# Ledger of designs, part 2: VH-VL binders against o27280

Target 1, 266 residues: o27280
Amino acid sequence: MDSMNVPEVLEIKRIVEESESVKTFIFSWDFRREVRPGQFVMVWDFRDEKPMSVSLIDPVRSEIGISIRRVGEFTDRVHGLSEGDLLGIRGPYGRGFELMGRDILLVGGGIGMAPLAALADEATARGMRVDALVAARTADELLFLDRLEAAGVNISTCTDDGSCGFKGFAHERLLTLEENHDMAAVCGPEPMMFQVMRILDERDVPAQLSLERYMKCAVGICGQCCLDDTGFRVCAEGPVFWSQELSRVREFGRYRRDPAGRRVPW

## First folded at step 1 (VH-VL)

Design aA3 (framework fv_acasunlimab)
Fold by ESMFold2-Fast, scan of step 1:
Parts: C-alpha cells; structure tokens; sequence
Structure aA3 (fold): chain C 266 residues (1-266), chain A 121 residues (1-121), chain B 108 residues (1-108)
C-alpha cells in the first residue's frame, strides 16, 4: 500500500438511531469515488481510527452511511457526536460483495446486518428476489427491519430468547427456510457464519462471508490482518470471502488464538 | 465429564406408547443439539429425530413423522422421545446422542449407552 | 431421498491399510462423519468433518471426501480395529441425518 492515505474530514449530515446501542452516521459523498456493499472505511475521531462497514450507499442523494455499535471508548466518543460535527473518513477499502443469479439469501447477525442492508438495496434495485434472515440475541437488537421491508425484501427473523420470530440461532432458522437460492451473503459473529456456511455448502449455494478482523492500517500500510491456515490478509484480500476460500481455513469458526498463539475454542 | 444416561425402554404392544428419556450431565445442555438414533437387531444405524439446542427446531425421519415427538427440558437437562402408534418395525436399541454443533448437521460426539425398545404382541 | 452406499465388508491383513468408501451424489460438498461400532457397544466417533480426528484417537485413522466418494483410511491396521464402520451426513434438502449401511472390517 501507499504511505500517507489522508482521511477526508466530513461533516455529519444526519444521525439515525437504529437501536439503543447502534447509530448510523450519514455523510455527503462524491460518487466519483465508487463505494460498493461489503467495503469498509476507516473512521477517525482525531484521536483513534477504526474500520467500519458502509451500511448505506445512496447515489441519488449523494450520501453514504456508516453504522456504529457502542462497544468501547472510541465508539462511545463517536456516539456522543451531533449533526454538524466532523469525522475523518479514509477509503473505501477491501473487496465488496458480488451479485449473481436472480434469487439471493442474506444472513445477518447483529451489526453484521449493516453491510447486508447496503447489499439488499443494490440487489432489489437490480430486480433480484431477496430473502433476508435477520438474527439477534433479543428483539431490541434486530436492525434495519423497516428499511429492508421498504426495499421489498422477504424477511425472516430469529432471536436467541424468542422475543421476535423464530426462537433460536440463525443457522437453526436457516434449516427451516427454502433452499433454492443462487447465492448467499453472510455477516455476523464468526461462529454463526461458520455454521451458516456449512448448511449453505450442503445446499450447494455459493456464499460470500464478510470477516471483520483487527486491521493495522493507520498509515495506509496493512500487514497484520491475516487468517491462520491460508495467510489471507483481511484488509487486502477481504473482508468478503467466498465459502470455498474459507472452507480451506481450519481456523475459521472452529478456534481462535490467544495472545500467546495457542488455539482456543470459541 | 460428558455423560448421557438413558433410563427408559421396555416392552410395548403394537399400537402402544412409550416415552424415552436421556439425562445429560457434564456440559451446558442448551448449547448443543441432540438426536435419537436407533439400531434394529442385527441392522445398521438409523437416524430417528433431532432437536436444536434452543428446542426451536425439530426434525424427524419419514418413518416416524407424526408418530414420534422429540422434546427437551433445559431445567432438568433431559432429552425426551415420545413414541406413539408403535409398530413391530420400531423394535431397536435407541441411542441418544449429542451433536457437536448447535444444529443437527454436526457429528455425534457423545452417545448414550442405548435403551432397548421391544414392540411385540 | 439421499442415500449413502458402503461396501458391506472389507478384509485386510494386520499392518496393512484398510480403505472404506462412502458413496453419495455430490458427497464432496457435504461434511462426512465416521463411526466405529464394536459388538454390544455404542458407536464411537473416529473422524468428523471429512478429515478431523477427535482427541485421543490414533493418527492411523484419517479421512477424505471429494466428488461422489468419501473414504475412511485406517493405516497399520490392528486386530482391535475389527468393527462395523458407518459414514454419516446431513442432507439439508430433506432436513435428515443419513447413515451409510455400514461396513464390517475383518482383520485376517
């Protein structure tokens, strides 16, 4: 990568409260810089920089949106911002989702529904039939249901506690859904994505999965974002991977590594 | 230590009913899907039924659908198989088994000792 | 309805390699699990997800899965390996677990 990728300082045009813990920050965007569903940007609050997936791509209004869940010091600070405040945006980075066929399945867990919401917009605009399985721990954590409904998406929900839709996990609900899809896109916690991938592989449905890993890209150089068995660099070769690529990675969904490099189950 | 204990089983007349139970210990019961697998005398393994960890999804072999009901009680760490309209062909050793994933697609990594069910007049 | 086909019997001499096949349409796209069952005992998992081994099993047990055939390979076979072996998949089109008919391994 080039040195000195400089963030563009953008004004927060609008903030949408998606839930108690999730906000979407909307910025004016010059679409001479293409951005596609599945790509991410680096968000800089003038102290720390973090990767965030693009959740809204609207060329008609010349806007992009970035959905952020409050999980730590950086995201807590960003959640404290108001319309008119400034953030640094660098990117987009990574490869986006590829759309194929006529009938697609989206499987999103928690904030993982964010990049899939942008993909749903593109797929429905192309005239594709879109089925979305939206999963969360509780009903209050289900995201983008109104936006997906407005786009004409066929929605199934599941919550771990049964507070909305099917009681159970995403992969359990998937087992009860129609199998006839040309493609799937999956984003959420890695154990959920692994189990969903296995089912889609058995159904012979090609799937694209979005992996969010720690990215050392503060100065435009990324060399620390990799997977165990294949050595894939997430920020350079991902974050979107085909299921056939991930099925060759023994680490994916089965174990992780602690700070000492030892294998630890999920 | 993972254990599955099957205290049920017995002799039943054709058309009768019987409930099997499988008591689990040594792991977080609700985190694992469970299954029933049977084996008729001198025959191979035949899958009967499966249930997800949450109990939200149930699955049945065609041969038992409508006659058998799988269920689980997380407060008792117990898996059940309610069998009705029993036939001579249902005579088998019934194993409960833990699925190594949360859904029914994974391997059966632990098995109970098996419970003999005999359907005979 | 999805069907797994295994040879009913395989014979092998001690110290040689036994290969037990499991045939199924496009089985290479599925995860195959293998079980060993000795007379009067519950089955024991010996290979899962095509080629992975449970903790404590000898490395003599291995597996592969491609195209229409999955294979359980037992190298340096011992008399104690005599048993029935079953392959198993999940068939998502029917939401069923499917077992093969079983293969009796005889060590002569």
Amino acid sequence: as target 1 above (266 residues)
Amino acid sequence: EVQLLEPGGGLVQPGGSLRLSCEASGFTFSSYAMSWVRQAPGKGLEWVSGISGSGGSTFYADSVRGRFTISRDSSKNTLFLQMSSLRAEDTAVYYCARVGYYDSSGPFDYWGQGTLVTVSS
Amino acid sequence: SYVLTQPPSVSVAPGQTARITCGGNNIGSKSVHWYQQKPGQAPVLVVYDDSDRPSGLPERFSGSNSGNTATLTISRVEAGDEADYYCQVWDSSSDHVVFGGGTKLTVL
Scores: ipSAE 0.000, ipTM 0.402, lowest interface PAE 16.6, mean pLDDT 82

Design aA4 (framework fv_acasunlimab)
Fold by ESMFold2-Fast, scan of step 1:
Structure aA4 (fold): chain C 266 residues (1-266), chain A 120 residues (1-120), chain B 108 residues (1-108)
Amino acid sequence: as target 1 above (266 residues)
Amino acid sequence: EVQLLEPGGGLVQPGGSLRLSCEASGFTFSSYAMSWVRQAPGKGLEWVSGISGSGGSTFYADSVRGRFTISRDSSKNTLFLQMSSLRAEDTAVYYCAKSPYYFGSAFDIWGQGTLVTVSS
Amino acid sequence: SYVLTQPPSVSVAPGQTARITCGGNNIGSKSVHWYQQKPGQAPVLVVYDDSDRPSGLPERFSGSNSGNTATLTISRVEAGDEADYYCQVWDSSSDHVVFGGGTKLTVL
């Protein structure tokens, strides 16, 4: 058993300012509750509870980190907290990334680099060769470059506005990267992930993609997240899916749904 | 049915300018990266310039940077190379070439080449 | 700047196997492509992504790439294989396409 989960109230041990809009909140963690890259936790500020990906897994220091981008009322309140303040943490939940082979490609957009940073740490610790494509709208939104560099990751960057690295989108930059990967892991906006997945499929590189909107399916809150537009259930737990699993979901990367259930293009 | 046709080329004086064009047919032009590759008489292949499918990113060999400009017009399915401040060492056959979806992989389709001679 | 080194020429008798090398620092971490060029003609792709062959090309063409050397192998060579051969990579650190100097294959 042990199907009942309650939030544990934890003290914020440290806060790292990753950018103007992103902070990493670090907590002491008992690693008898195993955490893997790609998994998420539910963060409770005593008013609302939201899923957040784990971005740092440090068993040597007995710490986990959760990176949060400021995008609304909940995240604004959490960003206002200081070291010593309390948050409720429940989890971890979901299917994490699986590592295979010796050479791995990471493709991250914006805050999507957060779970990939944790994966990069594990892959490099295992002696894998890691190439990371870090994409953002502007240079100040590129995340974890110093951390990836320190881990020995081979980094390529791109920004939509050309303020850092390649000028263009992640999939356009990917077209210029050397091809010699046993697998890829991708996390970012769905339109970006769809275009990246297409290129990786053409290259016969198996890819794992992390979908934020499917985090609720992993905790059993929303069963309709597992339905595709053909009327068939996608009987898999998120947030990480292999590209082959996502090939059956027509709406992936093409459109989203508004509160009324209508299809809206990305 | 995939093909690239290069109707440009010619004799140009040193310091002059010339625009090469490459007309694409048989594929979705905007979905593929394109390059210009040249070959001087009796010499090997030298990459000159490349452009992403969207046109958002351009790349240049050190020998032509600041003098040549690559561009594309998706409405006309045409790739261009605007050459300025031409030198005798720019004399070469110029090929346009297509890279399938993964630009760094291979040039699978080449134009027939157009001769550019820079001489008095 | 990244440099690819090829022997300027290779000679082989008909029916034998020709091997053309392409040397580069850590070239095994890059994808290598090979082109055949006959006099007065545009280059033709014969091997891509180290070892893959385009549809319609003879099975006699194959490739390998490891460490500091990539190799184009042409089995049961025939007179029609006489041409210049070029290797090519993309160097992501400089955003440059790099060609080898070319190898003239002579079939005698």
Scores: ipSAE 0.007, ipTM 0.431, lowest interface PAE 13.2, mean pLDDT 83

Design aA5 (framework fv_acasunlimab)
Fold by ESMFold2-Fast, scan of step 1:
Structure aA5 (fold): chain C 266 residues (1-266), chain A 119 residues (1-119), chain B 108 residues (1-108)
Amino acid sequence: as target 1 above (266 residues)
Amino acid sequence: EVQLLEPGGGLVQPGGSLRLSCEASGFTFSSYAMSWVRQAPGKGLEWVSGISGSGGSTFYADSVRGRFTISRDSSKNTLFLQMSSLRAEDTAVYYCAKEYSSGWYLDYWGQGTLVTVSS
Amino acid sequence: SYVLTQPPSVSVAPGQTARITCGGNNIGSKSVHWYQQKPGQAPVLVVYDDSDRPSGLPERFSGSNSGNTATLTISRVEAGDEADYYCQVWDSSSDHVVFGGGTKLTVL
């Protein structure tokens, strides 16, 4: 911690309930601190600090949004907060998505749609044609459909249980979509991202993938966010990586790390 | 390190056809949209045509629509402009250019190739 | 179709500041890019997204964009800055890249 990186205490301006398990917390933001889709902030509840992707970037209203899924003690506490309560925000950090070409495919699974929703806003504002494949286990877990539709995005959905759209996994749905794109951006469970990457690679579509699970390391601190075989530090060089970079990572899509650093299959 | 090489140019009679090529190196060709921009002798820059990196979307200036066809071959990292029904007004230096889509600006340009349409 | 208007020429003495304007209806809502072209050479990007500079270009080049006018500003002008300058936008309604007519900068 240095004085240039001190958390700013911000008031929760508005809370949007995206689903039973997901809320978006909206804060006023001074855009002299630039923030781009794919970047994250450190959220401090005055007990613990956790990295969270930015899901809304709105310079017109001078607001940012952070979407948080309820999965543990920290997120349970944050979900218990109300409009007017305070949180510490530090950042932004990490490499954001890079936009290339004129058309982009977004492939998001669950909460992975959060950074992709912000990217969709930027891509549409720049005049790109945007197609989104939104995947979840059930219809109730599909996120940001209304926001994507309002932005003019062409949406395809799939659910594991068939409760909305295609019945099956994101990569199975992608195989039935024949439209090609200049690039893709992918965020979601690592096994899903791996399968999607393989299909896009066969179609010669360059893809950027967001590895949010590794954002636990402090930015600029040595080493614990490293990927196998590459030496990339996700918090310093990620969380967004090109598919070509990930092809050199032996563990991508095959293993995760437990809290002790041991390899565990997905 | 980014290079755009334009070997195709020349003299063509009115009503004739000519294909321009632009060989790209030093970047991931299929990730970037490309444009053709022309400049008549002593005149300003005029955008002619654009193509998405995948080749799925093509765009044309009104002055060339129906006569020119833009295409690309990702296996050869090559951009093409097939020109037909050429007119004296098409006489110009033709530049291929790489788009950087975050603002639709053209960050790298080829050296240009002269196309002369006269009898 | 969308039209960008530039003055055909601007003259400036060495060491002074040159300002080249680019007029367009509500151009402040668009991203404006600027190119420098020297005789016999391909254009070179000098300012993009209204005010950003490519790496390695002099700080003397800057840009602004608001309302109906974008401006390229070249401070402490040098003889080597003598060139034609073009503004450019992308018009989403026509899906066209649009260039201004160009401005010839003469450094006495």
Scores: ipSAE 0.000, ipTM 0.420, lowest interface PAE 15.2, mean pLDDT 83

Design aA6 (framework fv_acasunlimab)
Fold by ESMFold2-Fast, scan of step 1:
Structure aA6 (fold): chain C 266 residues (1-266), chain A 119 residues (1-119), chain B 108 residues (1-108)
Amino acid sequence: as target 1 above (266 residues)
Amino acid sequence: EVQLLEPGGGLVQPGGSLRLSCEASGFTFSSYAMSWVRQAPGKGLEWVSGISGSGGSTFYADSVRGRFTISRDSSKNTLFLQMSSLRAEDTAVYYCAKTFYGDYAFDYWGQGTLVTVSS
Amino acid sequence: SYVLTQPPSVSVAPGQTARITCGGNNIGSKSVHWYQQKPGQAPVLVVYDDSDRPSGLPERFSGSNSGNTATLTISRVEAGDEADYYCQVWDSSSDHVVFGGGTKLTVL
């Protein structure tokens, strides 16, 4: 497990432009270092290190993919790289998704579709029926639709502006979907995930939710690994949590923490 | 518009049985958990039973467990409460109620149906 | 078994602020909902998740919840607010919906 904590310098084999703001970086990977959907890696550009979810796991081609949205200085530098350039990768880290049953619902918002795309590949390979609700603000921000379609996933879309599929939010679209599922997996903005979780709880669908903010906590570099103000503490072994764990967290979907530990509304 | 209609309560003898129904319209029936809540004459609200949107999970107050059965039929958009081994203490107005959120906030209620258990 | 305690009655003059309490062990860790019930009518949701109001309800209705006490506050009370009020939680430890005993609000 020591080898997981040393960055391996890997060549960028291929770059896929998912949208104007999102790219997937593909690397050759030695699968003796096992990786599962929902886990993340630390990406090192030889200046800074940031956690990134694994969005592609392909043991047949011996490749992994990491999808990165351009949101700041680190991601701007990484987006400026080309095929053949080098990045440091260490990991994988964190608790990945668990699959059960025969039918799974995926609900993804924006870049939250990245870890769910890897999960879709795994679920499909296991012979599960996969339904995906893909949500974004606009049609141009819907991610991985072609990849999900190629994998045999049944896709529903929604956009805030109505430019593709249902006009409205993910939880509003979910209310129009009446299929029974053995489980669900959810990743996206926390307010969206909170609303979706409530509907899935009412349907008795056990759900796993991925909280990107807790990736740093999983590697021990974040001091703010509590989810609520009531004194009940949730396990810091994210980023994936069962809905049963999150239903006891009053903070989930309502508040976040600033660097001082103070509650800040979303 | 959301509507919950509760046709017909009744008078039954102690030890008897009665089935209540609640016909729902104006929302996606299978997407919301529902409950039965009762109110004895001059008394407060008492939760009786709940069922998930899919019908996969059911919950019962201790006072009715083993005697009452909650069910739903999504093809008919109807919620049921099968009551058996009825007691005088089960006399109440029974409301069906639709949840709004997973914490069981009830945003819509039926008009209520009176069940009288007497000898 | 989890228990919610409400005062049996509260009286208030028109235009005054009414406060109805709901006591429960560590109730601040739960989501509290409030219902208004007028004689012969079904209950109506007036506050949910401690402090949120359903669309279309007056801003005069508000709520709070901390520690062992939740409170429904009705400001600028009107004669039409006279009713029974019930607090309610979901108790996840027992998988039960729990209602308080109800408070009769009398507008003098």
Scores: ipSAE 0.000, ipTM 0.401, lowest interface PAE 15.7, mean pLDDT 83

Design aA7 (framework fv_acasunlimab)
Fold by ESMFold2-Fast, scan of step 1:
Structure aA7 (fold): chain C 266 residues (1-266), chain A 119 residues (1-119), chain B 108 residues (1-108)
Amino acid sequence: as target 1 above (266 residues)
Amino acid sequence: EVQLLEPGGGLVQPGGSLRLSCEASGFTFSSYAMSWVRQAPGKGLEWVSGISGSGGSTFYADSVRGRFTISRDSSKNTLFLQMSSLRAEDTAVYYCARGLPYSSYFDYWGQGTLVTVSS
Amino acid sequence: SYVLTQPPSVSVAPGQTARITCGGNNIGSKSVHWYQQKPGQAPVLVVYDDSDRPSGLPERFSGSNSGNTATLTISRVEAGDEADYYCQVWDSSSDHVVFGGGTKLTVL
């Protein structure tokens, strides 16, 4: 019944501290308004509004969860909230992940595990076999391990410093993992996603990648949501893209923009 | 349970060709990458080639690239190594092994088949 | 291409601890796997992903990997542990599986 473009003020029902820098905020949700893994919502603290991925979709408990990493003023304020406090939620928006086959690989870096955790829940509920590669710089930044384990996911970890699991980057760990998957879903830093995409492409595994970091506006045409060379609008046409779509984007995995807007190699 | 059976290799003249096979049983063959690893008499293990479960990716050691071709037939649960332009230095016991070059550990190995390249 | 260096032999008395090293440039950034090979037999996986053991392997086998050196540790060595041991990595820069030269463990 409610338009996804109308903000709804919701009470924070529960807060889960995922790490020193990440919290999941849980809200009661009316599932007449469908939410799919890979979609995002606009979170409004009554001062600023920011896009955040949905990390928990639980129709049995009538709950959604939104995982937020502390990276700036808005997220610092939200992290200061307590159970019982209010936030505005608008959405969901964007294209979600598409599940296919029986065996799925999830590759997540840092906060990129948030939308993949919701996908893992849906895939395991459907009886799919789920392998997850969870990557972070240190063990303290690995997210959702207990939740994934509880869901029956087969977990591999890697950290840059070797504090948990394989010592190295996600793509290096991926090279040591079983390759028999019907599809993959990837979310994390762009350089990680680029390396992972190339390996999955070599293995002929169809991959979906989430570009959530490019979401900077609400529904509609916005320059911040566009990808160079293709004109894709992340908030309208993404955030989830198939690997063949991203292979047409010259900037993906090759270049970034500095504060002056200049193209700089990774 | 899991078995990898390698029929006998053979004696080949330098410059000749030989095809090795490895018959897999006890697991879903197409779900696993496979490799060939060789061992010259009295020497250590040397990885030769690997192939993905789907067959879409193949990998070769520099010493065999352009001369050897790895392939698989999922309908027969069989891994192959087509060897051409054979050299005396290719003389070794060849093992098939379950595992990717990149999942990188090999949990099951065949019994090995001797390939002798000599005049 | 990437090279793994192992000592050619290690000797140990029964009941003592054997340590077999595997040296490689920044090997701590790679996953190291270890194989046992007895004369006339195929290799057997004894440690994978630096420190994990296959099901059914004695807990006497353990591994570590840091910096430029990985180590296979065999505690309470038994005569039956006498074998050649090989370390192995995947080298992403060359797209190669790389084996060490092997270490012959002799149990006195």
Scores: ipSAE 0.005, ipTM 0.395, lowest interface PAE 16.3, mean pLDDT 82

Design aA8 (framework fv_acasunlimab)
Fold by ESMFold2-Fast, scan of step 1:
Structure aA8 (fold): chain C 266 residues (1-266), chain A 119 residues (1-119), chain B 108 residues (1-108)
Amino acid sequence: as target 1 above (266 residues)
Amino acid sequence: EVQLLEPGGGLVQPGGSLRLSCEASGFTFSSYAMSWVRQAPGKGLEWVSGISGSGGSTFYADSVRGRFTISRDSSKNTLFLQMSSLRAEDTAVYYCAKDRFYYYGMDVWGQGTLVTVSS
Amino acid sequence: SYVLTQPPSVSVAPGQTARITCGGNNIGSKSVHWYQQKPGQAPVLVVYDDSDRPSGLPERFSGSNSGNTATLTISRVEAGDEADYYCQVWDSSSDHVVFGGGTKLTVL
């Protein structure tokens, strides 16, 4: 697909400051290239290229939004841009979320709420009942609460420090909620997702989990990505995976890899 | 051994009713979505109905909505399809099928049950 | 309503590679499953989630899915691979399972 593999130079139409460290960059988008919640794009600042999840999909306004957290040199440079500046965008790429059932649960941690916000918009538009468990370290890092509320989502919050909602981790809050969901979608820090997945598996709730670290594999940058235990090739199927696929992976929630490819505990 | 057994179909007059059953063994029945898929003589596969593992969600093809009801009894490891107001167009081999993970990828299929709707 | 399009037939010689396509709008964002059906038998899952194989299935069966086309590839085709092949997705926008019309693979 040459049109998906060549970056289009797009003007930043609008910037929304979501928090001190997170901004959403909004671009006009030609929806002849369809975009689904859970998919990502490659963002090119004319020096480096990084994968970013799509956080807003608005065919009525012909816009997409990309939410970016400031964590390194690339994201620092992008955060320094203004409305009217240019970025290269190519994609979309990857496997998006699939909705099933009528009652769904979203569990998001930090910037992981970005792809889930787009999913919440689609689910509520389809008439589904949506419960969202929004988790962060502190109240200042809870994202998209106003947007979720405007969409009619039933929101529960938790923060590690207790500054908003339940004091504790997402999985601890989930244990206090009644099981009554046909499906869940989960995105956030990998240790959080692993704990949430285990609880949902015990409750026989099918879950889809979005794994940021596999987005580069999905565009072929690393070639073959193989998960331990299963021989599963992540780059062919990511970034969204079903919980039953991930339950057989030794690395999920336990190890990551450094730039040299060595296992490092979380 | 993972298995789905369909104990039989039947001949029914138009406007009649028939209940199909599908008995599961060898896996944790309540953890998997189930479907009914039919195939008319000489035709392709047509999805009829689906049910979530918990039974909390049921789905129907437009052609059967309001006439067919899917249900499950996890204590008996059995899937059901209650068919009413049957039409000649409902004549087909009916398969029950198990979702392997989710997204209704069907890894285990019953042997098929012939349902004939004819005078 | 979501529609999957397959060619009605594909012919291949033994030992060659067969490719069966499944067209659908933005199908690359969905999980595609493939079934083999022989006369008088129930369908058999041969590829799931775009590219995975059920345990015990030969490595000759593989799949891909991107953009608007998914493909089932059968390498080193054997006479026993002759069958009807169906692609299938879950369409979340309609809450429907959708099957393609089927492709008859002839090995000659």
Scores: ipSAE 0.006, ipTM 0.416, lowest interface PAE 14.6, mean pLDDT 84

Design aA9 (framework fv_acasunlimab)
Fold by ESMFold2-Fast, scan of step 1:
Structure aA9 (fold): chain C 266 residues (1-266), chain A 120 residues (1-120), chain B 108 residues (1-108)
Amino acid sequence: as target 1 above (266 residues)
Amino acid sequence: EVQLLEPGGGLVQPGGSLRLSCEASGFTFSSYAMSWVRQAPGKGLEWVSGISGSGGSTFYADSVRGRFTISRDSSKNTLFLQMSSLRAEDTAVYYCAKHYDFLTGSFDYWGQGTLVTVSS
Amino acid sequence: SYVLTQPPSVSVAPGQTARITCGGNNIGSKSVHWYQQKPGQAPVLVVYDDSDRPSGLPERFSGSNSGNTATLTISRVEAGDEADYYCQVWDSSSDHVVFGGGTKLTVL
């Protein structure tokens, strides 16, 4: 549509404080621009523009939600906003998650639960059985537990410090969970996603993983979005990829790229 | 077998410069991050600087930032620390160390250490 | 800057269990590594990622990490375990390695 590539100035209708570092900003949305879980929008504060995953898709209320973690200058400014303030929103962009089968495992780390919360809503609406493994450093950083519970999702938690659920990392908890799912969706820090992917591959569970670091490629900002060793074009094929495709990427789970394109350890 | 060989340190006057080297063997050099860790006489371990396997990322302790430069040469399997504007407080045994996993920061192998003395 | 606190010394009788603590704000959210250093020698990794042991190390060495305290446990202590022990983390917020001040283990 004509509106897709032009930012719309939207009023912040509601703000949900998900944790000390995460807020969900809710906007009225015209669903003539269809939005799917796993897609992102460009958020513009009238100075800088950053890609953010859509965490709530509610066509009944005509609302979308965008969950933002406070990590730098842009997100700090956005977190200072109140209901009634304005933001520019452009999109949606990127490839969304695909659902198949009868049951799905969601594995989310930190803010990675944001796109997975939207996916959980769609999967439960389709009558799928949803199991979610929600991982964070501490209990206070576990996201969307009340929303997932209200949707009928079977929740397992793990925290690095043991303050809620299993003490340990997502992949360690996954080893203790039921092995049989028709598919999985994974989003979180790349080292976590790499470990989870390996376990799911051994269990022969097809998984989709979201690589949020390259979302800007989908909007034409960067032409050099090819993943090393595979020749993938992230702007055409991402940010969501099947696990079989990512198993060949040497960088996945070990390194990221800085703005200059140099490898940086996680 | 993994080996990290530090050929030797030196005596330098305050304000002077010195370059340390660490020759690596027994592993795929460019695949592993490396660090320099120092230990002043009778004191504990202090991390100085780190570099990613590719050399694309470098990290420095606040006490040496702007004075020391870490680098690596994958064709020679050698890690370097260029030290400038040296102070008496930089006197220490300097170890090169290989990261097992840079994401968590552990060191699985250490060099024998080289003594750097900054004295007039 | 992130700080790790260790007791300066711990004494233990042969055959008993030694426990060396490493205190840090929310250290349970970090991966803790432990090194043994004997006089005139380079450090040796004895526990990594909170509780894992390098190949070939005695099972007497173990680790734990929770809340604000990580602990290195050495069971059935031998005279040869006398050394300085250092805990270490990677502080992702500052992108630097942090060592504890070290603990001298004396077997008496």
Scores: ipSAE 0.000, ipTM 0.386, lowest interface PAE 16.3, mean pLDDT 82

